# Designs tried in a protein design chat: VH-VL binders against Autophagy-related protein 27 (ATG27). Part 9

Target 1, 150 residues: Autophagy-related protein 27 (ATG27), of Vanderwaltozyma polyspora (a7tfh9r21to170)
Amino acid sequence: LKCANNRVLRKYHIDKHSAKKSVARDTPPSKTTEKWYVNPCEEHPADDIYDGCDKSDDICGIVMVDLPVFNKDPFVIKRIEATDMASFTATEESNALVLRYTGISWGQNMVAANIRYFCDKNSNEDEITSSIWANNDISIIIKGPSGCKK
Short names: E, the ipSAE of ESMFold2; O, the ipSAE of OpenDDE; V2, 0.75 times the mean of E and O plus 0.25 times the DockQ between their complexes.

## First folded at step 2 (VH-VL; framework fv_anetumab)

Design a3e (from a3 with heavy chain S103T; at its last look DockQ between E and O 0.04; V2 from the best seeds 0.00; counts 0 for: pae E 13.5 > 2, placed apart)
Fold by ESMFold2, look of step 2:
Structure a3e (fold): chain C 150 residues (1-150), chain A 123 residues (1-123), chain B 111 residues (1-111)
Amino acid sequence: as target 1 above (150 residues)
Amino acid sequence: QVELVQSGAEVKKPGESLKISCKGSGYSFTNYWIGWVRQAPGKGLEWMGIIYPGDSDTRYSPSFQGQVTISADKSISTAYLQWSSLKASDTAMYYCARLPEYTSGWYEAFDIWGQGTLVTVSS
Amino acid sequence: DIALTQPASVSGSPGQSITISCTGTSSDVGSYNLVSWYQQHPGKAPKLMIYEVSKRPSGVSNRFSGSKSGNTASLTISGLQAEDEADYYCSSYTSSSTPYVFGGGTKLTVL
């Protein structure tokens, strides 16, 4: 997104940051790894992204499964990508900047994402603190400077 | 000793103005959001709004937008809740509470509460 | 507008484990790990017992635990003691026009 041209987003530091997180969970007989990358603004260059993410992605989520019982290499079971062509809205809630993306492709399916940015005036970097699936939708919480007004 | 100390109970008449206070001590006041929570007699808790004293970034619940003013004076580590014209329905206990610093991973979880300020509005 | 549903009351005997439920929707409890639980004794300010669904602040007994499944969060108190008798409120972040909400409260009686 050209965040400087968006009436809501231009009020925030969101154009200066990206966030990523890798979470591993033990889900016997498997192990699940989720990798998330969020970089909504074109003004912030995509770098240090996960293998399998596109530099043009606003949101990239990769969910991998490792089945140790079968001694197989980890394999991707979900790849979630939102680009600047996805439909989105930017709104302000009580203490969060909210980006909602719809029309996110997952194979042949369409899912939605809510990205909530909470202001943390004591940090120079955004941190993904939560990623929760609710049915087909993903909710991601980010705390850091992006949620703070300029 | 981290604490929030609120101003004393108030008895007011409808139409009067009121400003109650919440003084923080034992921590860096400007680095933590302060919220206000209402509890009407015999009722549950109701979130009103928050302020970041460091820059006065203030956000209101839609139910209270335009009904109250939240402010802070960081030089004396004090947050305020203010009415320009009280109604009888404003009779309630009012708490201030602190949101923790974001680096701890705490959000919208008030970790320190003031003792409360009882506001009674009647003739 | 939006309310988190809690039972009006629960009761248990000393030493028992009890669970208090907090049911919301996919637009609040179901979408975020931002559920908190507060204990309030009569005439006192609320005290934070659980945050982020299952995390316990320093100084809170490990008899208190939290969990979430779907749109329902749960507070479990094990080894029930007389001093646990209080009102308990859940709270959650919401994505609606009421961006932060408390449940109606549950009165816990220790028999």
Scores: ipSAE 0.000, ipTM 0.570, lowest interface PAE 13.5, mean pLDDT 82
Fold by OpenDDE, look of step 2:
Structure a3e (fold): chain C 150 residues (1-150), chain A 123 residues (1-123), chain B 111 residues (1-111)
Amino acid sequence: as target 1 above (150 residues)
Amino acid sequence: QVELVQSGAEVKKPGESLKISCKGSGYSFTNYWIGWVRQAPGKGLEWMGIIYPGDSDTRYSPSFQGQVTISADKSISTAYLQWSSLKASDTAMYYCARLPEYTSGWYEAFDIWGQGTLVTVSS
Amino acid sequence: DIALTQPASVSGSPGQSITISCTGTSSDVGSYNLVSWYQQHPGKAPKLMIYEVSKRPSGVSNRFSGSKSGNTASLTISGLQAEDEADYYCSSYTSSSTPYVFGGGTKLTVL
């Protein structure tokens, strides 16, 4: 996204930050790792991204499965990628900045992503506090400076 | 068919008030900025200001701040440019133009223009 | 009024290639890939020819191209035709108190 072009986004510090999260959980007989990288604004170059993500991605979601018992390398079972080519809207709702991406490919499906930014003036970094799938859409909550108005 | 249609030419005297209009059609009027651009006779394009009809967010060029008023009536897809007291130096062609946001893919570019409204101010 | 700097005029013969420069600052052209170019024939409204430095709207001839280096954007018109004779204006988003700015305009004459 060219955040400077957007009437809503230009009001926020979102052009200076990115967020990422990696969560692993036991899923016997395997281990599942879910990774998310969120960098909506091209004004903030992506430099520390997960393998399999592109620097041009506004959103990159990776679900990996590790099968240690079989001595196999982890493999990606799901990937979501959103760029500035996806349909996008930014809105201010209550006390949150909401980014909505639609028309995102997720395997054989088309899904939407809702990213909600909440301002945390006490943090220097964006933190993904939640990533939830609901009704075939991904909902991500981020707390940090990006959600704060300039 | 997306278009902006402006009100007709105006001939005024100094001190008179004026309000010209720009009506959009063929698209969602509330989702695009409308800008006003002045062009004095034989001169270049001057950015005056923009308004987002959806919430009436208005931005002015410093040169035109306090000199004109930009407004919009989204119920009739119309933007306005008005003067409380015209000056001879206000003589110019005035264009309205649509400024798409990110969703349009035409970033920060005026992609649709009105036909212009000629305003002549003379004693 | 603050404007981007363009040459007052350029000229070329039919079939030639000409370039119009648009020089700004680090607060506009230099910082953003949001430069646009407009063509204006006498007595007509401007027409968008290039946006985002180098993108061409549908219906615009591929003879028109745009580029940027540093604080200077350029419009190149190849295979110059008589119909290209017009005024050309660049514009850019700015991070200053003025969100948008036009260049001073360039008169292109086809000899």
Scores: ipSAE 0.019, ipTM 0.649, lowest interface PAE 5.8, mean pLDDT 88
ESMFold2 (binder alone), look of step 2: mean pLDDT 90; pTM 0.924

## First folded at step 4 (VH-VL; framework fv_anetumab)

Design m1 (from a3b with heavy chain Y102W; at its last look DockQ between E and O 0.07; V2 from the best seeds 0.00; counts 0 for: pae E 7.8 > 2, placed apart)
Fold by ESMFold2, look of step 4:
Structure m1 (fold): chain C 150 residues (1-150), chain A 123 residues (1-123), chain B 111 residues (1-111)
Amino acid sequence: as target 1 above (150 residues)
Amino acid sequence: QVELVQSGAEVKKPGESLKISCKGSGYSFTDYWIGWVRQAPGKGLEWMGIIYPGDSDTRYSPSFQGQVTISADKSISTAYLQWSSLKASDTAMYYCARLPEWSSGWYEAFDIWGQGTLVTVSS
Amino acid sequence: DIALTQPASVSGSPGQSITISCTGTSSDVGSYNLVSWYQQHPGKAPKLMIYEVSKRPSGVSNRFSGSKSGNTASLTISGLQAEDEADYYCSSYTSSSTPYVFGGGTKLTVL
C-alpha cells in the first residue's frame, strides 16, 4: 500500500517497519512451523522475508509440516498472501490501529485478515505478539512503534 | 494515587434528567479513554460507551446510542454520563472506568474503576 | 446476539484450583486473543485480573492465570483463598462497534 495516501495510515509510523514471527510446535508424529510476515506500506522496502513470501506481500502467512517419522520433505499445508489487490480498510479502534484485508484467496476459500497495531513507545521494533488463523479469519496483534502516531 | 471518584447516589422519578460525574486524579486525564459501564440490579456488566477527554472523541455501544450522552470537561478532569429523561429501566449501578494509556502497549481493558453511582428511578 | 456463556456458579475448598469457563463463538473468542477477566466483590467495583487472554496486570497474584482453547477462554485460580470468593466476568472483543462484550458472570464460593 501507499500508506502516505491513506488518510488514517499517514498519521502513524507504520510506513517505517515490518514484523516477522516464526513459531515451531511439536505435533507428533510431525513438527509444525508457522511463519508470518507483515509489511503493509510500500514506503518500507521488503527486507529479510521468509522463503515462499513475495516482496510485494503486505501479509504472508505460511504453515509447514515436517514428517520426519515418514522420511518426507517438509511441505506447506497453509499459505496466504495479501497484496494491494485485496480489499483494504484502515480504522482506529480506541487503543489500536486496525488494518483489515478481505478477499484473500486460500484454495476455494475467501479469507479475511485483521492486523491490530498497539503503540509501545518503549520499543524500537514491531513484534507480532499474537497470531490466530481460525477458519476464514486471521487475527494478528503487533506491538511497537508502528501503532504510534507521528 | 490514581483514582476515579464518582458522584453520589441518586433517587429520581421517571422523566427527570440526570447528569452523573467521574473525576480522575493522580494521572494525565486527557491521555486515557474513560468508559461507562452499567450494572442493573442482580445483573451483569454492560459497557455503554467511551470518551477520549483529550479531543472529546466519543463512541457509544449500539445499545446505548441516542439513549445517553457521554461528555468530559478536561479542565477539571471530569467525565459525565447524562440522561435527558430517565426511565424505570435506568435503575442500575453506573461505573466509570479507565483504559490503559494509548502508548502503553495494552489492549483495551479497563484497568481502573470508579466506586460506582447508584441510580434509582421509581415513582 | 453477542453473548459469552459462563457457568452461574463454581465452588472450591481453600488450597484447591478451580477453573471458570467463558464460551463464545468462532467469531469472537475463537477469532481474537482479546479476552479479559474481572473480579467483583459484593458492593465493590470490578477489578481487572487478566487481559489479552493470559496476561496479568501489575499487582495481580500469579495464582490467577488465563488460557484459551478454540472458542472457550478459562480463568484458573490456584491455591484458592477465602478472599477469592467473588463474582467473575469475562469480556471479549467482537467488533469495532462492540469491543467490550461481558459474560453473564460466575459466582465463586470458597467452601
Scores: ipSAE 0.049, ipTM 0.699, lowest interface PAE 7.8, mean pLDDT 85
Fold by OpenDDE, look of step 4:
Structure m1 (fold): chain C 150 residues (1-150), chain A 123 residues (1-123), chain B 111 residues (1-111)
Amino acid sequence: as target 1 above (150 residues)
Amino acid sequence: QVELVQSGAEVKKPGESLKISCKGSGYSFTDYWIGWVRQAPGKGLEWMGIIYPGDSDTRYSPSFQGQVTISADKSISTAYLQWSSLKASDTAMYYCARLPEWSSGWYEAFDIWGQGTLVTVSS
Amino acid sequence: DIALTQPASVSGSPGQSITISCTGTSSDVGSYNLVSWYQQHPGKAPKLMIYEVSKRPSGVSNRFSGSKSGNTASLTISGLQAEDEADYYCSSYTSSSTPYVFGGGTKLTVL
C-alpha cells in the first residue's frame, strides 16, 4: 500500500515502521513456529523479513512445522498470499487504527486479517503483542509508534 | 441535487494565463476530493490531479506537476485549474469531478462530473 | 506514464452481451479492488457506471457488471441496447508514480 494515498493511513506513523513476530510451540508430535511480518506501507522498505516472505507483502504469515520423526528440517505448511479478491480497509476507532485485509489465501482457505494498531508513544518500534486465529480470521495487535497520529 | 458547474469555454493564445473554475453544490464541498481530467480532442481521459477542499491537500499527476496549479476556495465551494503560460497542446476539454472516499480513504471513482470546459489555445 | 490497456473498439448487436477488458499491472488492477468504469457519450461528460470492480452506483442499469481476474478487469454489458453505444473508460488506483490512472478507452458500437 502507498499509505500516503490513503486519507486515513497518512494520518499515522505507519509509513515508517514494520512489525514482526515469531512464536514457537510444541505441537506433538511436532513443533510449530508461527511467523508474522507486517509492513503495510510501501514507503517503508521491507527490512529483516522472514524467509518465505516477499518484500512486497503488506502482511506475511508463515507456519513452519518441524517433524523430527520424519525430518529434522522444518517445512512451511502455510503462507498468507494475496488473491484477486483481496481488499483493504482502514478504520479509525476510538483508540486504535484498524486495518482489514480480506480475500487472503491461507493454504487452501480464504481468510481475513484484522490488524489493530495501538499507539505507544514510549516505543520506537512496533511490537506484535497478539496474533489470534478465530473463525478463519487472524487478529493481530500491534503496539507502537505506527498507531500514533502525526 | 448534487452537481458541479464549470466555467465557460475559453479561447486563448499561447503564452497567456488562464484560470477555470468548478463550483460544487448540493453537498458538503469540503468532504470530497475534486479532480481535474483532461481530454484532448479525439483522445482519452487523462488524470491531472485532485484537491481536498477541506484542507487543500493537493495531488498531481507527474505529467501535470509544475504544468498547472490546482486550488480551491471552500468558502464558495469552488475548485480551480490554472495555467501560467498556455501552450497549443493545452487545447482540450477539461472536466472537474467529485471523488468520494468509498473505501476508507482511497481515491475511488469520480461519481459526479462537471459539464466540462473547452479550452482552445491557438495563434 | 502508466496506462491501463483497453481494446480500441468492440461491437455487438442489440440483445447481445459484450465485454470490455482493462489490463493493468500488479501496481494497480492486480493489487487493488479499486477499478472503476465510465461511460461517455459524444459531447458529454463521463458517467460512472461501476466502482470497486463490481459495484454499481444508484441509477445505473443492472445490465452493467464488472469483474476482475489477475491484472485484468472487465466490464460486461448484457442485453445490449442502442443507447449503450459510447466510449468506455476504465480506471484504477495505483501505487506507482500517480495515484490514479485511466485506460485508453474503448469505443462500443451497437450494430
Scores: ipSAE 0.179, ipTM 0.750, lowest interface PAE 2.7, mean pLDDT 89
ESMFold2 (binder alone), look of step 4: mean pLDDT 89; pTM 0.912

Design m2 (from m1 with light chain N33K; at its last look DockQ between E and O 0.27; V2 from the best seeds 0.00; counts 0 for: pae E 11.2 > 2, unsure alone 72.0 < 75)
Fold by ESMFold2, look of step 4:
Structure m2 (fold): chain C 150 residues (1-150), chain A 123 residues (1-123), chain B 111 residues (1-111)
Amino acid sequence: as target 1 above (150 residues)
Amino acid sequence: QVELVQSGAEVKKPGESLKISCKGSGYSFTDYWIGWVRQAPGKGLEWMGIIYPGDSDTRYSPSFQGQVTISADKSISTAYLQWSSLKASDTAMYYCARLPEWSSGWYEAFDIWGQGTLVTVSS
Amino acid sequence: DIALTQPASVSGSPGQSITISCTGTSSDVGSYKLVSWYQQHPGKAPKLMIYEVSKRPSGVSNRFSGSKSGNTASLTISGLQAEDEADYYCSSYTSSSTPYVFGGGTKLTVL
């Protein structure tokens, strides 16, 4: 996105940050690893992205399954990528900046993603504090400077 | 009616300064980018730069960075293109045009154009 | 350093369909959905005819249509009329850059 051109986004420090998170969960007999990368603004160059993400991605999510009981290498089961090909809106809620992407391809399905930014004046980096899949919706919560007004 | 009205034709000598204007009406002036486009006699269109009058965010084509100044006065819904020292090669028609918000990727075309300002620079 | 290539001229008779091409690289035309077309009559300001490859602004005749295939965008004018005689410019940009890029222009002559 060219965030400086968006009348909502340009009010925020969102163009100066990206956020990453990797979470492992027990899903017996397997272990599931979920990796997220969020960098909505092209003004902030993509760097140090996860293997399997494209540097043009606004959102990249990778879900891998590890079957250590069966002594097998981890296997990717989901890959979600959102770019400027998706439909996009930005809105201000009372305590959050909300980015909504729709029309994201996932296999044969279309999914939506909602990225909610909360301001944390005490942090110099964005942190993904929640990532939830529900039906065809992805909800990501980010706390940090991006949710703070300029 | 949405309209961009530009200042009248100018005849100048090399080295002189010039400021031409573009007044917007019929819409919320501060909600759209205004761009400037040059067309030398018999030549094609060249994008020069854009400004968002709401906060004066200004972006230039690399070819024109440092050659011109783009500004706006939102209190009178007017954008400006300014030279500190004109060259004969600045002889051209200059258009202003409205550019809807870039952020969506759905509106990235100049939808409304001014009538043009002819600038002639000769000794 | 991006260029959009258009033919210098094209001609047709009243009632015919004509097509004007606009060719670039993948970073200009290929993957991008933001190709626009402008019409300019002699002595007049350009007018937006097509945006987002194939969409028409309000007030533009449905005789004007746009399409894209590979690295080439096309403007098609059906039922050619005398008033269609003008210069036509395509435009685009990459998501990683501003400047906004115009093609070199195509002069359409109606015979």
Scores: ipSAE 0.005, ipTM 0.562, lowest interface PAE 11.2, mean pLDDT 82
Fold by OpenDDE, look of step 4:
Structure m2 (fold): chain C 150 residues (1-150), chain A 123 residues (1-123), chain B 111 residues (1-111)
Amino acid sequence: as target 1 above (150 residues)
Amino acid sequence: QVELVQSGAEVKKPGESLKISCKGSGYSFTDYWIGWVRQAPGKGLEWMGIIYPGDSDTRYSPSFQGQVTISADKSISTAYLQWSSLKASDTAMYYCARLPEWSSGWYEAFDIWGQGTLVTVSS
Amino acid sequence: DIALTQPASVSGSPGQSITISCTGTSSDVGSYKLVSWYQQHPGKAPKLMIYEVSKRPSGVSNRFSGSKSGNTASLTISGLQAEDEADYYCSSYTSSSTPYVFGGGTKLTVL
């Protein structure tokens, strides 16, 4: 996205930051690692992205499963990908900037992503503080400078 | 009713300056972008640029950047397109059109069009 | 920069269904739904027929529909009528240096 060309996004510092998160958890008999990379604005070049993500991705979600019982290396089982049905909206709420992506491919499912940016003027970097699945929607909360108005 | 009314046809010579107008009515002029589109005789539509009258935010096509000036006077709900020095190649029909933000901040579609202003530049 | 390519002309008989394609040169076309279609009769201003790929403004006949697959958007006109003879332009918002772009236009002839 060219954020400068969006009347809502251009008001925020979102064009200067990206966010990422990696969370590992035990999922017997396996171990699951969930990785998220969020970089909506092309004005900010993708950097330090996870393997399996493209530099052009606004949102990249990767789920890796490690099956120690088989002495196998972790493998990617799901990745968020844009589809022909993908759409994007940016809305301003009372205390958050909300980005909504629809028509996102998650394996064989179509899902939506809601990214909520909260302003943290005391931080120089965006932090993904939450990533929660609810039905076919992924909700990501980011706290940092991106949620702050210019 | 919502409408855009453009100024009348112009016949000019190369080197002359020109300013044409587009007046909106029937809606809040400051809440919608106004775009300018050029159509040379027998040719297709060319996106020139847009302006948001509410704050005068103006965006140009690279092809028209520095070639024309887009402005607006919100007090009279009017947008303008002007040349400092016309060229023969500026001969075309010029349309203004209203551009709502259909999807949260994007420039998507021109839903209301002016009737067009024919500009003829010849020696 | 992105460009939208349309066929120069298409034709059909009354009652038929025709499709006009609009192909983008950038992956941006597939990342979101921002394609519009305009109808222009000779000597008239363009008229918005479809926006956001498939949405139809009020007052536009349901004979007009829009879709997209990959980098190609399509305008379909069913039950072709004589009055449909016109030039049709696709357009799209882009993330390139050119924020908005029109296709080259397609002349539709009703035989």
Scores: ipSAE 0.081, ipTM 0.716, lowest interface PAE 3.4, mean pLDDT 88
ESMFold2 (binder alone), look of step 4: mean pLDDT 87; pTM 0.903

Design m3 (from m1 with light chain S96D; at its last look DockQ between E and O 0.07; V2 from the best seeds 0.00; counts 0 for: pae E 13.3 > 2, placed apart)
Fold by ESMFold2, look of step 4:
Structure m3 (fold): chain C 150 residues (1-150), chain A 123 residues (1-123), chain B 111 residues (1-111)
Amino acid sequence: as target 1 above (150 residues)
Amino acid sequence: QVELVQSGAEVKKPGESLKISCKGSGYSFTDYWIGWVRQAPGKGLEWMGIIYPGDSDTRYSPSFQGQVTISADKSISTAYLQWSSLKASDTAMYYCARLPEWSSGWYEAFDIWGQGTLVTVSS
Amino acid sequence: DIALTQPASVSGSPGQSITISCTGTSSDVGSYNLVSWYQQHPGKAPKLMIYEVSKRPSGVSNRFSGSKSGNTASLTISGLQAEDEADYYCSSYTSDSTPYVFGGGTKLTVL
């Protein structure tokens, strides 16, 4: 997104940051890894992204499974990319800047992504502190400077 | 020494106007949201709305939108709750409370509460 | 649906543990780790006891603990004492036009 042109987003430091996180789960007989990358503003360069993410992605989620029975490298079972979405909104709620993307395809399902930015004036970097699936929606919480007003 | 001090109890008749106050001290008043919470006699807590005194960004619960006015005067570190025409059903205890911006900006809980202002509206 | 459901009352004897539930939806309790609990004694302002599901402010006894599973948050009070007798309210951040919601409250009686 060109965040300087958005009346809500231009009030925030969101154009200077991106956030990444990798979460692993031990789900015998497999191990599942979820990787998340959030970089909503094109003003911020898309570098050091996960393999399988596109530089144009506002949101990229990669779910990988390691199946020891097959003795092969982990493989991707899900890729979630929010880019070129028509139904983007940015709103202000209490102490949160909220970005909502809809129309994201996941297999036969359509999913939405809700990104909530909370201000952390003591941090120079955004941190993904939560990534929770609910009703085929992904809710991501980011703490850091992006949620702080300029 | 962070505190919120509210104005005193009020006894009013239906149709009268009222403005009650909440003065913050011991912290940077303009950097924290202030919320108003109603508690009718014998009832639970109801969130009414919040204001960010730094820029007067004000958000209301749908139940109270258009029913009250929340405002602030940052020059005297004071938030207000105001009715243009009181009803008997407005009889309640009204609290102001602060939403802190601790190190994460995540503290979405009211950590400091005023002592409450009892508003009684009767014919 | 953004209402938070609490039992109207719970009771326990001194020294016991009790748990108060707070059930919301996937758009509040289920989606965020931003649940708080307040204690209110008669005639007094509420006091924050738990925030962010399980964290305690300074000065709150470690007898109070919080947790969440799915759409339900829980406040547990261990080693119940007479002073714990009060009303307890949960609250959660929500993603819609009502950014905060309170539960209906639970009266805790210490027998």
Scores: ipSAE 0.005, ipTM 0.556, lowest interface PAE 13.3, mean pLDDT 81
Fold by OpenDDE, look of step 4:
Structure m3 (fold): chain C 150 residues (1-150), chain A 123 residues (1-123), chain B 111 residues (1-111)
Amino acid sequence: as target 1 above (150 residues)
Amino acid sequence: QVELVQSGAEVKKPGESLKISCKGSGYSFTDYWIGWVRQAPGKGLEWMGIIYPGDSDTRYSPSFQGQVTISADKSISTAYLQWSSLKASDTAMYYCARLPEWSSGWYEAFDIWGQGTLVTVSS
Amino acid sequence: DIALTQPASVSGSPGQSITISCTGTSSDVGSYNLVSWYQQHPGKAPKLMIYEVSKRPSGVSNRFSGSKSGNTASLTISGLQAEDEADYYCSSYTSDSTPYVFGGGTKLTVL
């Protein structure tokens, strides 16, 4: 996204930051790692992105499965990708900036992503504090400077 | 009734300066972008730039950056397009148009158009 | 600036359905649902017919519809009428240095 070309987004520091998170959990007989990279604004070049994500991705979700019992290397099961039906909305709520992506492919499923930015003036970096799936919707909460108005 | 009314046709010579106007009425002038679109004779529409009269935020097409100046006077609900030195190639119909933010602050579409201002530049 | 690609002309008989294509790139039509269509009669200002790919402004006939697939947007005019004869332009938001770009325009002739 060209955030400067959006009346809502240009009001925030979202064009200066990205956020990422990696969560691993045991999923016997495997280990599952869920990775999220969020960089909505192209004005902020992607840096330190996860393997499997493109620098052009506004949002990238990767699920990796490690199968140590079979002495196999981890492999990617799913990745979020934009589709022809993808759309974007930005909404200002009372205490958050909400980005909504729809028409996103997650494996064979179509999903939506809701990214809620909360302002944290005491932080220099965005932190993904939560990533929760609910049906076909992923909800991501980010706390940091991006959620703060200029 | 929402409308944009542009200033009258202009006949100029190369090197002359020009400032044409676009006056909005029937709506809150400061809440919508105003864009300028050029259409050379027998040619298509060209995006020149936009201005948000509320705060004078102005965006230009790269092709027109430095070639023209877009401004607005919100006190009289008027947007302007001006040249410091006209060229023959500036001969065209110039439209102003209102650009609402239909969704989430995006530049969506020009929903209201002025009647156009014909600018003719010839020696 | 790179314009969106439209056919130079299309034609149809009254009552028929015609489609005008608008091909862009992944930087505009392909990535955003922000395609608009304008109708322009000779000597008149353009008129918005479709926005956000498929939305129709109030007062625009339901004979006009829009869609998109990949990098190509389409304007369909059903039940073609003589009054539909005009030039049609598509436009789209872009992630390039320019926020917006127009197509080259299509002349629609009603036979």
Scores: ipSAE 0.128, ipTM 0.737, lowest interface PAE 3.0, mean pLDDT 89
ESMFold2 (binder alone), look of step 4: mean pLDDT 89; pTM 0.918

